# Ledger of designs, part 237: VH-VL binders against q9nrl2r1430to1533

Target 1, 104 residues: q9nrl2r1430to1533
Amino acid sequence: GGVHELSAFEQLVVELVRHDDSWPFLKLVSKIQVPDYYDIIKKPIALNIIREKVNKCEYKLASEFIDDIELMFSNCFEYNPRNTSEAKAGTRLQAFFHIQAQKL
Below, E stands for the ipSAE of ESMFold2; O stands for the ipSAE of OpenDDE; V2 stands for 0.75 times the mean of E and O plus 0.25 times the DockQ between their complexes.

## First folded at step 17 (VH-VL)

Design Z6 (framework fv_nezutatug; at its last look DockQ between E and O 0.81; V2 from the best seeds 0.73)
Fold by OpenDDE, look of step 17:
Structure Z6 (fold): chain C 104 residues (1-104), chain A 123 residues (1-123), chain B 107 residues (1-107)
Amino acid sequence: as target 1 above (104 residues)
Amino acid sequence: QVQLQESGPGLVKPSQTLSLTCTVSGYSISSGYYWHWIRQHPGKGLEWIGSIHRSGDTDYNPSLKSLVTISADTSKNQFSLKLSSVTAADTAVYYCARTDYEWDSHRYGMDVWGQGTTVTVSS
Amino acid sequence: DIQMTQSPSSVSASVGDRVTITCKASQSIRTYVAWYQQKPGKAPEPLIYDASSLESGVPSRFSGSGSGTDFTLTISSLQPEDFATYYCQQFYSTPYTFGQGTKLEIK
């Protein structure tokens, strides 16, 4: 049911955060360090925001949760070229997510 | 204490394959974030050769003329470098180095280095 | 590839002097910069990571600053053991690249 699903979301977010490739995704990108980021990325999101949404029970369907996680990765790959450290970390983290998401 | 040590032949003939191994002690290579190979030509600066991530993903310097292959052996706690078809231009001191798993965010530096091993390419 | 241009290529200084070494990236690399010290016949040793964070065990007279394209390594009061060659490195994207080095010599 919904309670078990919520717990699954919480656990998955914890696992993503603890992953060593999570560093680009822990919080929103700094406008100071990346001045043009928000000119390009229109729907910014990060793991701390997703965690808050989980805690507030804002996800009614697993698909909604998955969509936000995928958006997070999509933003990373849209802004960062493939040879950047962020894109490389994102690629590995997304692969991990896809494996873990099968449990949902 | 984490230590890295390079090993391999100090002399390689042109067109042969240069093969080096980095042995890690005091730390599991499976716990590392990145493992790197760097070289330094005589009297010159540092050049990044390539890296291997704990997942097995590799990155290589595309400017190198020789074909680069980096691999890891967790059972031996080692990772290796192979350069194919070497020339005199590959004569250098070769270093292995680590990026620690505990390094997050923008902490991407190489915090532990081997002492380096000299490789001379000569007929 | 991202180029890292260090300046100066060499500098002569005396014990007690303030020394500044700069590194300029060919494009913005945020704070993905590390600094190393290398003495003759030895491997490089880490000094700074993430542009401004001091490595463990490194004396506080060393400091790093900068973001974007311009980075600086500063030695506030030069000590005899600090005469060496220094390198910057970027980790923003592969291939990872080093500056050409700065040789710090005794005046």
Scores: ipSAE 0.871, ipTM 0.936, lowest interface PAE 0.4, mean pLDDT 95
Fold by ESMFold2, look of step 17:
Structure Z6 (fold): chain C 104 residues (1-104), chain A 123 residues (1-123), chain B 107 residues (1-107)
Amino acid sequence: as target 1 above (104 residues)
Amino acid sequence: QVQLQESGPGLVKPSQTLSLTCTVSGYSISSGYYWHWIRQHPGKGLEWIGSIHRSGDTDYNPSLKSLVTISADTSKNQFSLKLSSVTAADTAVYYCARTDYEWDSHRYGMDVWGQGTTVTVSS
Amino acid sequence: DIQMTQSPSSVSASVGDRVTITCKASQSIRTYVAWYQQKPGKAPEPLIYDASSLESGVPSRFSGSGSGTDFTLTISSLQPEDFATYYCQQFYSTPYTFGQGTKLEIK
């Protein structure tokens, strides 16, 4: 969308990165450290990639930005059992995101 | 410097509720990431009891889940453990501990521990 | 539950020795392991987090390594204050289980 919408996307991504539950989502999962990840997760994404897409104005609609953020969380919950530290962080960060996204 | 100190009764009778408090000094508990309770049975190793996240979200050892409550009181800078229906098997040294947050670090270790408090469950 | 199995259960060693303690997880836990030192009558003290990162103030003779299921704690030149019991703990999933401990004794 518009200039103000893209500025809001940047602000929201900054808030997500600063959140202390962002640690699982900052960068793509390492294939070396987690060899089977990309066998299970077909559309990988992370906050650094989303931030770069915002910087390059690749999101045309707010729904596209929101979809990438939600994809990031759904990947986490698909790969990680709910009692894992990764999934617990994802649950809390997603809740934070939903609150912040109401401002869009 | 951050200090954690457990307090509570040293002797509890079977079937009663064990209630412990961890008092934090030199650091606000609202600034921490996780706050934990751990116990150590006589002559044995360590057992994680549960944790409370800074948001108030709790996680409990499934072996104790229906018996355990962990809560925090930010105004007193304390967090607490309640363990219901205790038996002799709950006799242990009880520790509180912190996991702090550090950016670009996957810090999940317990970086500060209390001194421990001995609890005996006996009639 | 993820089991953390330490080996050996005890080690007898002399000042100046190199000592290695291992911890095996029952499933892959990435690098989500911490190590602690506990002296008799005292609380555990943190040594290592994230498998290999030294906690602040821990002497450089301590090191950690490993990923997946196999982890090690190494003391490169044993000092008198290092005689203690050592524990690993996983933080991959709840319950956050500990190893059973390794007692390091003076020879």
Scores: ipSAE 0.544, ipTM 0.865, lowest interface PAE 1.7, mean pLDDT 90
ESMFold2 (binder alone), look of step 17: mean pLDDT 90; pTM 0.937

Design Z7 (framework fv_nezutatug; at its last look DockQ between E and O 0.31; V2 from the best seeds 0.00; counts 0 for: pae E 11.0 > 2)
Fold by ESMFold2, look of step 17:
Structure Z7 (fold): chain C 104 residues (1-104), chain A 123 residues (1-123), chain B 107 residues (1-107)
Amino acid sequence: as target 1 above (104 residues)
Amino acid sequence: QVQLQESGPGLVKPSQTLSLTCTVSGYSISSGYYWHWIRQHPGKGLEWIGSIHRSGDTDYNPSLKSLVTISADTSKNQFSLKLSSVTAADTAVYYCARTDYEWGSHKYGMDVWGQGTTVTVSS
Amino acid sequence: DIQMTQSPSSVSASVGDRVTITCKASQSIRTYVAWYQQKPGKAPEPLIYDASSLESGVPSRFSGSGSGTDFTLTISSLQPEDFATYYCQQFYSTPYTFGQGTKLEIK
């Protein structure tokens, strides 16, 4: 709901973007470079898109914001095998997110 | 140009620890994603030993897991292999290699290899 | 462990011939396959990553294809420098296993 809640979403997204393990999540996966990604992942999302949604006040509930962040991680784990660098980065960033999201 | 160079003893006695170092030049080891050790046995082909990720995570071949340690020293721009309790079966050419990675590219191949170092285990 | 079964074990061919080498995975690995060329006394050299993408500096006569379990490396017109041993490797899960190799010899 209020203006201070939207500021908290922006702060959290900024912290996620600055985290060392954000690199797989900054922008949507390239169809050219990863041709089969969109055959497997039907609801793509990335941090730049989530940040834009925060800036446009598109999240009306904290649960909507959390759902998009969790979808981002779920896509990573669905596409990538567990011992890949992307999946390991996702695990670490998700753990960081869960800690920071307790502030919401 | 990125160069990888293996170094270490060419002859090791059974039961000793084999210790090899890969020196990286023209590239910072902390910038890479995966750093691997591979060996090639006479007549058995290529075997992946293990790797270390830039985050410090290691993965080892399960057949060697309790015997292998891979570590990195960013101050020397090196990563190393230790293989304990060696036997004649560990005689091989040992290679270090890099996997270079770009966001969204899935470039998982080993794009740079060292020249290899021959290790013989015998008494 | 994922088994990588390479065929044939050896090929005898002439300069100018088209050669195809296959690699079969014991389970689906999508496109997580690389190919290498190794000459006697030298380290393996990268040719292909992600099943079909050429590494930098690799001649266009080399091509890779496949997805899932079946992968091929094709040399469209053999040159004298192409006589070597070729390996596939999977990167889907550890251990990152190699095929047994295919030795390409001059006829």
Scores: ipSAE 0.006, ipTM 0.647, lowest interface PAE 11.0, mean pLDDT 87
Fold by OpenDDE, look of step 17:
Structure Z7 (fold): chain C 104 residues (1-104), chain A 123 residues (1-123), chain B 107 residues (1-107)
Amino acid sequence: as target 1 above (104 residues)
Amino acid sequence: QVQLQESGPGLVKPSQTLSLTCTVSGYSISSGYYWHWIRQHPGKGLEWIGSIHRSGDTDYNPSLKSLVTISADTSKNQFSLKLSSVTAADTAVYYCARTDYEWGSHKYGMDVWGQGTTVTVSS
Amino acid sequence: DIQMTQSPSSVSASVGDRVTITCKASQSIRTYVAWYQQKPGKAPEPLIYDASSLESGVPSRFSGSGSGTDFTLTISSLQPEDFATYYCQQFYSTPYTFGQGTKLEIK
């Protein structure tokens, strides 16, 4: 179970990263580009961080993995108004994630 | 080589529906990130009308008086624009354009444009 | 809506001149800016995307810079074929909006 789950997490992260709407989520938001981001978002996370956690086997449950992915989207929607390019990309990527997560 | 070409009636009567089609060649519309409609009133600047994402999601300019509908037909490699209840204010050159995507980064800009088609609204 | 205030509205210059056009956004839009060149009776042609990336096939005398609210298009040495109208555009949020345009004329 554990090895299979780890492989499934790895594959899902790969699919998320390769998605054309992943660009807002590949790495942490730059404080230079968005100076007030970390004043608002208190638990920043990105796909590269999640990938590293997967590689280090830090997720013991699928729910923990899912929680981090959902946190990533939650942060996006908390900071970005719905009409922004990031929020739109996030909405589509999250929908894709929800479909793929059913395979876990 | 990617090419876009607008087509449709050049004359539309007031209160009717303006209907245009953008035909894409050399590239699948299913591979594009966004497909746009832009217009330019005579002697004026550029105005974004709306866009359609490859997923089918659409965005429209809320400042337009006419009802905007954008759709895509992957089987024909086309996407279309409809403006309902047009007036003389809708007289313009209409352009279709593409926004592409490179893996790992957005490429925000309209990198390919059609030649434009003139639409005149007149009784 | 985000306003893109483009300046100047028109500029006269000579071949070989350095020309700078600016766009100021009504709010921070990061680097989500594109620049276009339009000649009379023709469709706009892309110059810059993502504020500072040169489109394929565009001469290196064109460059873009800026982030946040202030953006610039620079032509380092003006050529005869560069006399045209230029537009900036933001892709930060919908509705996507353009600057008013800058007409670059021969002095």
Scores: ipSAE 0.878, ipTM 0.939, lowest interface PAE 0.4, mean pLDDT 95
ESMFold2 (binder alone), look of step 17: mean pLDDT 90; pTM 0.932

Design Z8 (framework fv_nezutatug; at its last look DockQ between E and O 0.06; V2 from the best seeds 0.00; counts 0 for: pae E 15.4 > 2, placed apart)
Fold by ESMFold2, look of step 17:
Structure Z8 (fold): chain C 104 residues (1-104), chain A 123 residues (1-123), chain B 107 residues (1-107)
Amino acid sequence: as target 1 above (104 residues)
Amino acid sequence: QVQLQESGPGLVKPSQTLSLTCTVSGYSISSGYYWHWIRQHPGKGLEWIGSIHRSGDTDYNPSLKSLVTISADTSKNQFSLKLSSVTAADTAVYYCARTDYEWGSHRYGMDVWGQGTTVTVSS
Amino acid sequence: DIQMTQSPSSVSASVGDRVTITCKASQSIRTYVAWYQQKPGKAPEPLIYDASSLESGVPSRFSGSGSGTDFTLTISSLQPEDFATYYCQQFYSNPYTFGQGTKLEIK
């Protein structure tokens, strides 16, 4: 990725974190609060981890960045039934992400 | 450079409690995600004993669950294994290991290992 | 328990040969597999995570592949320092089991 891609990753992550529906995704799920989560979700990821990867310039391609964001949503939908607050927030945040990702 | 070092008794009698400590240097234990204990039986392969997450959650091999306690002391940068009611079957080399989620790196892989400590359970 | 079965249990090969070691899982574990190298008297060292991703500093002659139940570790051109025992490990479900090991002997 070039300089403009890194700036776009930073901007997009900031917008995701600031979105009202980011609350389920800010940090990794606690095993204490959700005992079976890590039995079901084996590739956990969260916005704080993605943000650090952007800050450290660890994404070489836009596709790698997009893959981590989509993994985050996929984990949410795999673990949470569709009618939960978490899944509804995920649906709205993913829609927002798809609109913002067109700018990449 | 992260280094893990196991310490504890080399010889333990049957029915006693085996107590091992892993000392971590060059890295804060609170920064890692998972801290593991693994053992390797004489002439046999590797067996995962259990892990402690940085949140304090523990996860144990079901075959050992009632006998195992793993704990962490972040002030000493250490985590420990206690295995109660040992028998000759618990004779092994014991390793501690880390799983870390680095930028562009692992999920659940054990990326740093201690050098191992031999424990013999004998009458 | 998910059983990880490695084959072959032992292999003799010459420097420069290509060697393939396999692991079969008793059920699908997607890509949650790591590979380790263990030299005599030493702790295991990480080689591969997530079935195919090389650990940092691992020589490019090592590669991993597979998903589901069948996984391979390939060494494309053996070097003298590759004499070791190799283990796979699954991270899909507790207990996180290892394969029984493959001993690579260099002629």
Scores: ipSAE 0.000, ipTM 0.578, lowest interface PAE 15.4, mean pLDDT 86
Fold by OpenDDE, look of step 17:
Structure Z8 (fold): chain C 104 residues (1-104), chain A 123 residues (1-123), chain B 107 residues (1-107)
Amino acid sequence: as target 1 above (104 residues)
Amino acid sequence: QVQLQESGPGLVKPSQTLSLTCTVSGYSISSGYYWHWIRQHPGKGLEWIGSIHRSGDTDYNPSLKSLVTISADTSKNQFSLKLSSVTAADTAVYYCARTDYEWGSHRYGMDVWGQGTTVTVSS
Amino acid sequence: DIQMTQSPSSVSASVGDRVTITCKASQSIRTYVAWYQQKPGKAPEPLIYDASSLESGVPSRFSGSGSGTDFTLTISSLQPEDFATYYCQQFYSNPYTFGQGTKLEIK
């Protein structure tokens, strides 16, 4: 296969996924492990879903891409108390995202 | 091979500040996920004191009422513990430990420990 | 704070026995649990992380299970070197509390 240049969105998703604090966000929350999650979070999203949308060119504007990433963090902070490991990881990852997003 | 070693005074007077250092060898502290301080009172169980993330973010046990400060020095590959206003209740064996990270998993647990250092608070 | 209630506090067993230690969390902590072994005068050594993952170098006779509030450490066939004190710990939220420990003694 040929080598393809990653778009800015693709590159940012790769960097988010590789970040040490990405573990709460790699895929959708398991209903088995967290039975009440989907009763509270109405717009679930994760990095694998966002990556798929990027690959399908579903984001026409950078703002749409950013909105989904912010939704992902918003869901985390809505469900998880501040002293949880997920919320702490989310806080650090979001800070990283905000820095990287300036390059978009 | 990753090794952790605690160092510092084994005797501290009441109301003074307990100061310990954990020296890490065979691994960069900048690569670790969390670095922890734990203590064990004589004949008792384990108590988590606090942690520092590679980013510099710190977490402390609320029971210690903000008397704890944890910091890291990447140039020396060390991280430190300061516990102010100590009392006899702070007499314990103090351990430093690491939580590593595997891609896709937080791997929560302390996979490497120091041998521990005894600190006695006495007049 | 999340309480980790460990049981039993002590247990006597013989070489070859199957031993089970339980840790019960005061609330759901998913799988954010680790287990440690500590021998007298020594630092704790890791056994299990993420409730069921075996640490490198740990014998396969050790296993962990559980999710939510109930967690178990099992030694399938007790060996002489396994007599020690065992601790569970949660990493769901700070403070990262330990169980009170289980002392495994020779019968």
Scores: ipSAE 0.855, ipTM 0.932, lowest interface PAE 0.5, mean pLDDT 95
ESMFold2 (binder alone), look of step 17: mean pLDDT 91; pTM 0.936

Design Z9 (framework fv_nezutatug; at its last look DockQ between E and O 0.87; V2 from the best seeds 0.74)
Fold by OpenDDE, look of step 17:
Structure Z9 (fold): chain C 104 residues (1-104), chain A 123 residues (1-123), chain B 107 residues (1-107)
Amino acid sequence: as target 1 above (104 residues)
Amino acid sequence: QVQLQESGPGLVKPSQTLSLTCTVSGYSISSGYYWHWIRQHPGKGLEWIGSIHRSGDTDYNPSLKSLVTISADTSKNQFSLKLSSVTAADTAVYYCARTDYEWGYHRYGMDVWGQGTTVTVSS
Amino acid sequence: DIQMTQSPSSVSASVGDRVTITCKASQSIRTYVAWYQQKPGKAPEPLIYDASSLESGVPSRFSGSGSGTDFTLTISSLQPEDFATYYCQQWYSTPYTFGQGTKLEIK
């Protein structure tokens, strides 16, 4: 991607991280707290990983960036029932993301 | 400092609607993460009624017999509770409470509570 | 719903004693537990959040531990003002649920 796209990705990641519903997504899920998580989720991802990929210019298309963000939410909803705090936070954060992604 | 205060009728007749308001001072409800209603029957433990998120999303305890409605009024810095078709089982001390959020970690504990208001359901 | 089984229901202790209260969740709830203290005629006051984090202004003699299903509130050296009822609470999923409470009485 171009310099402008990179800046847009960086800014969006910053906004996601600063969102009050970002807490389930800041880092990869702990194996200690959730022992069976990685038996179920095969493509784990988190905002810190996505941020690193942005910084390394690994996203050539906006669609690739969006796909990773959507994967992050998909993993959350696959593992967590709807009434859990993580799923609720994820639902709100994803809605926020969809609004902000219109700027890309 | 942040303060919460419950207000509303202390006596409600059966089948009527219980209506309470929590007034928040020293803090904007728009800045809060969750706002809760909790009740305590005489001599009993604590029961979560429901919550409202700053986005307006609500969650209610499905075990309650009465229909629960929680709403927020940012202009008045208040949020409210309505329980429809109350019975004697709804007699309790009602508390409002806050959950705040600090960036970088989650904090779902209820860190500030109102003093509570007693509501008696009786004919 | 997630049940929080709190024990004991009551305990008698003396000033200076070490007191332990436990809470067992019906399923794994990670560290999503808070503890509260309630005195007669008063609202609950927060003690611990996220299982082991001490609320601001709470004396260091209070501590929380645990993860998964088993959680503990400990008072290392009981003070006169600590006689009250204590509650655990989970916020892993709705409906949020509390333990039955533990009444800490003077021996």
Scores: ipSAE 0.879, ipTM 0.940, lowest interface PAE 0.4, mean pLDDT 95
Fold by ESMFold2, look of step 17:
Structure Z9 (fold): chain C 104 residues (1-104), chain A 123 residues (1-123), chain B 107 residues (1-107)
Amino acid sequence: as target 1 above (104 residues)
Amino acid sequence: QVQLQESGPGLVKPSQTLSLTCTVSGYSISSGYYWHWIRQHPGKGLEWIGSIHRSGDTDYNPSLKSLVTISADTSKNQFSLKLSSVTAADTAVYYCARTDYEWGYHRYGMDVWGQGTTVTVSS
Amino acid sequence: DIQMTQSPSSVSASVGDRVTITCKASQSIRTYVAWYQQKPGKAPEPLIYDASSLESGVPSRFSGSGSGTDFTLTISSLQPEDFATYYCQQWYSTPYTFGQGTKLEIK
């Protein structure tokens, strides 16, 4: 809770964006490129949206922030087979997130 | 100016292990995103053999998965290919290549290639 | 495995001609396509990444387009140095497959 947690959310989101495996997660998936994505993924989320929610103080609890980040990875693994470049990036970024999240 | 250079034997006997090294100059191997081995069979085009990610994680072509090992040696700025139990079908030109990364500019594809090394598998 | 099927397999053209080479993926791969040029006895050289982005130093007469399953490489005004074999490659999923090549010949 509090201001310290919000600063930590900002720091963690910046670290995720800077990670070399963030490329699939920076923005929402294009409906034009991937027309069936939004038929399968009901709660789309991406790092730019999470970063905006941190900036607007929309996360009141660390669990809310963590839930959005985990939703982002869950969406990736639900849509993408494990041998895809996107799922491989997701696996590595999620592992990095779990390590960094221990510091919250 | 980054350069990649393949090295290794040009002739290998059937059932032996093919061992190739890619030496990287002008660029740190630890700064790349992926490092690849590709081969080109006479008349059969290009075949991706496998890659090593900067984290050390490897991906191999399933057609070769039990026969292939790719590794990196950051102290020598090199990465290597071992292909076990070779046959005449492994005769090809072997290339090493890089996929570069810059934050926000993941350039898919192999942006730098070595010159290639010809490997013949024959008794 | 994702198959990348190029057409035509070969094309004969004259200097100054406009040439279009196509690559079709066996499933949707978004824009995860690269294009390469290979001259005899040389390594492939990168032309296009991410379907349509020119690699550094590639002349503007080269362009790429497409998304999903259908991709094109276009040379707007063919030059003598452009006679080569062209390959597409997908980066969507392993194994990272190449097209079979398109040989561009002078005539």
Scores: ipSAE 0.517, ipTM 0.863, lowest interface PAE 2.0, mean pLDDT 90
ESMFold2 (binder alone), look of step 17: mean pLDDT 90; pTM 0.926

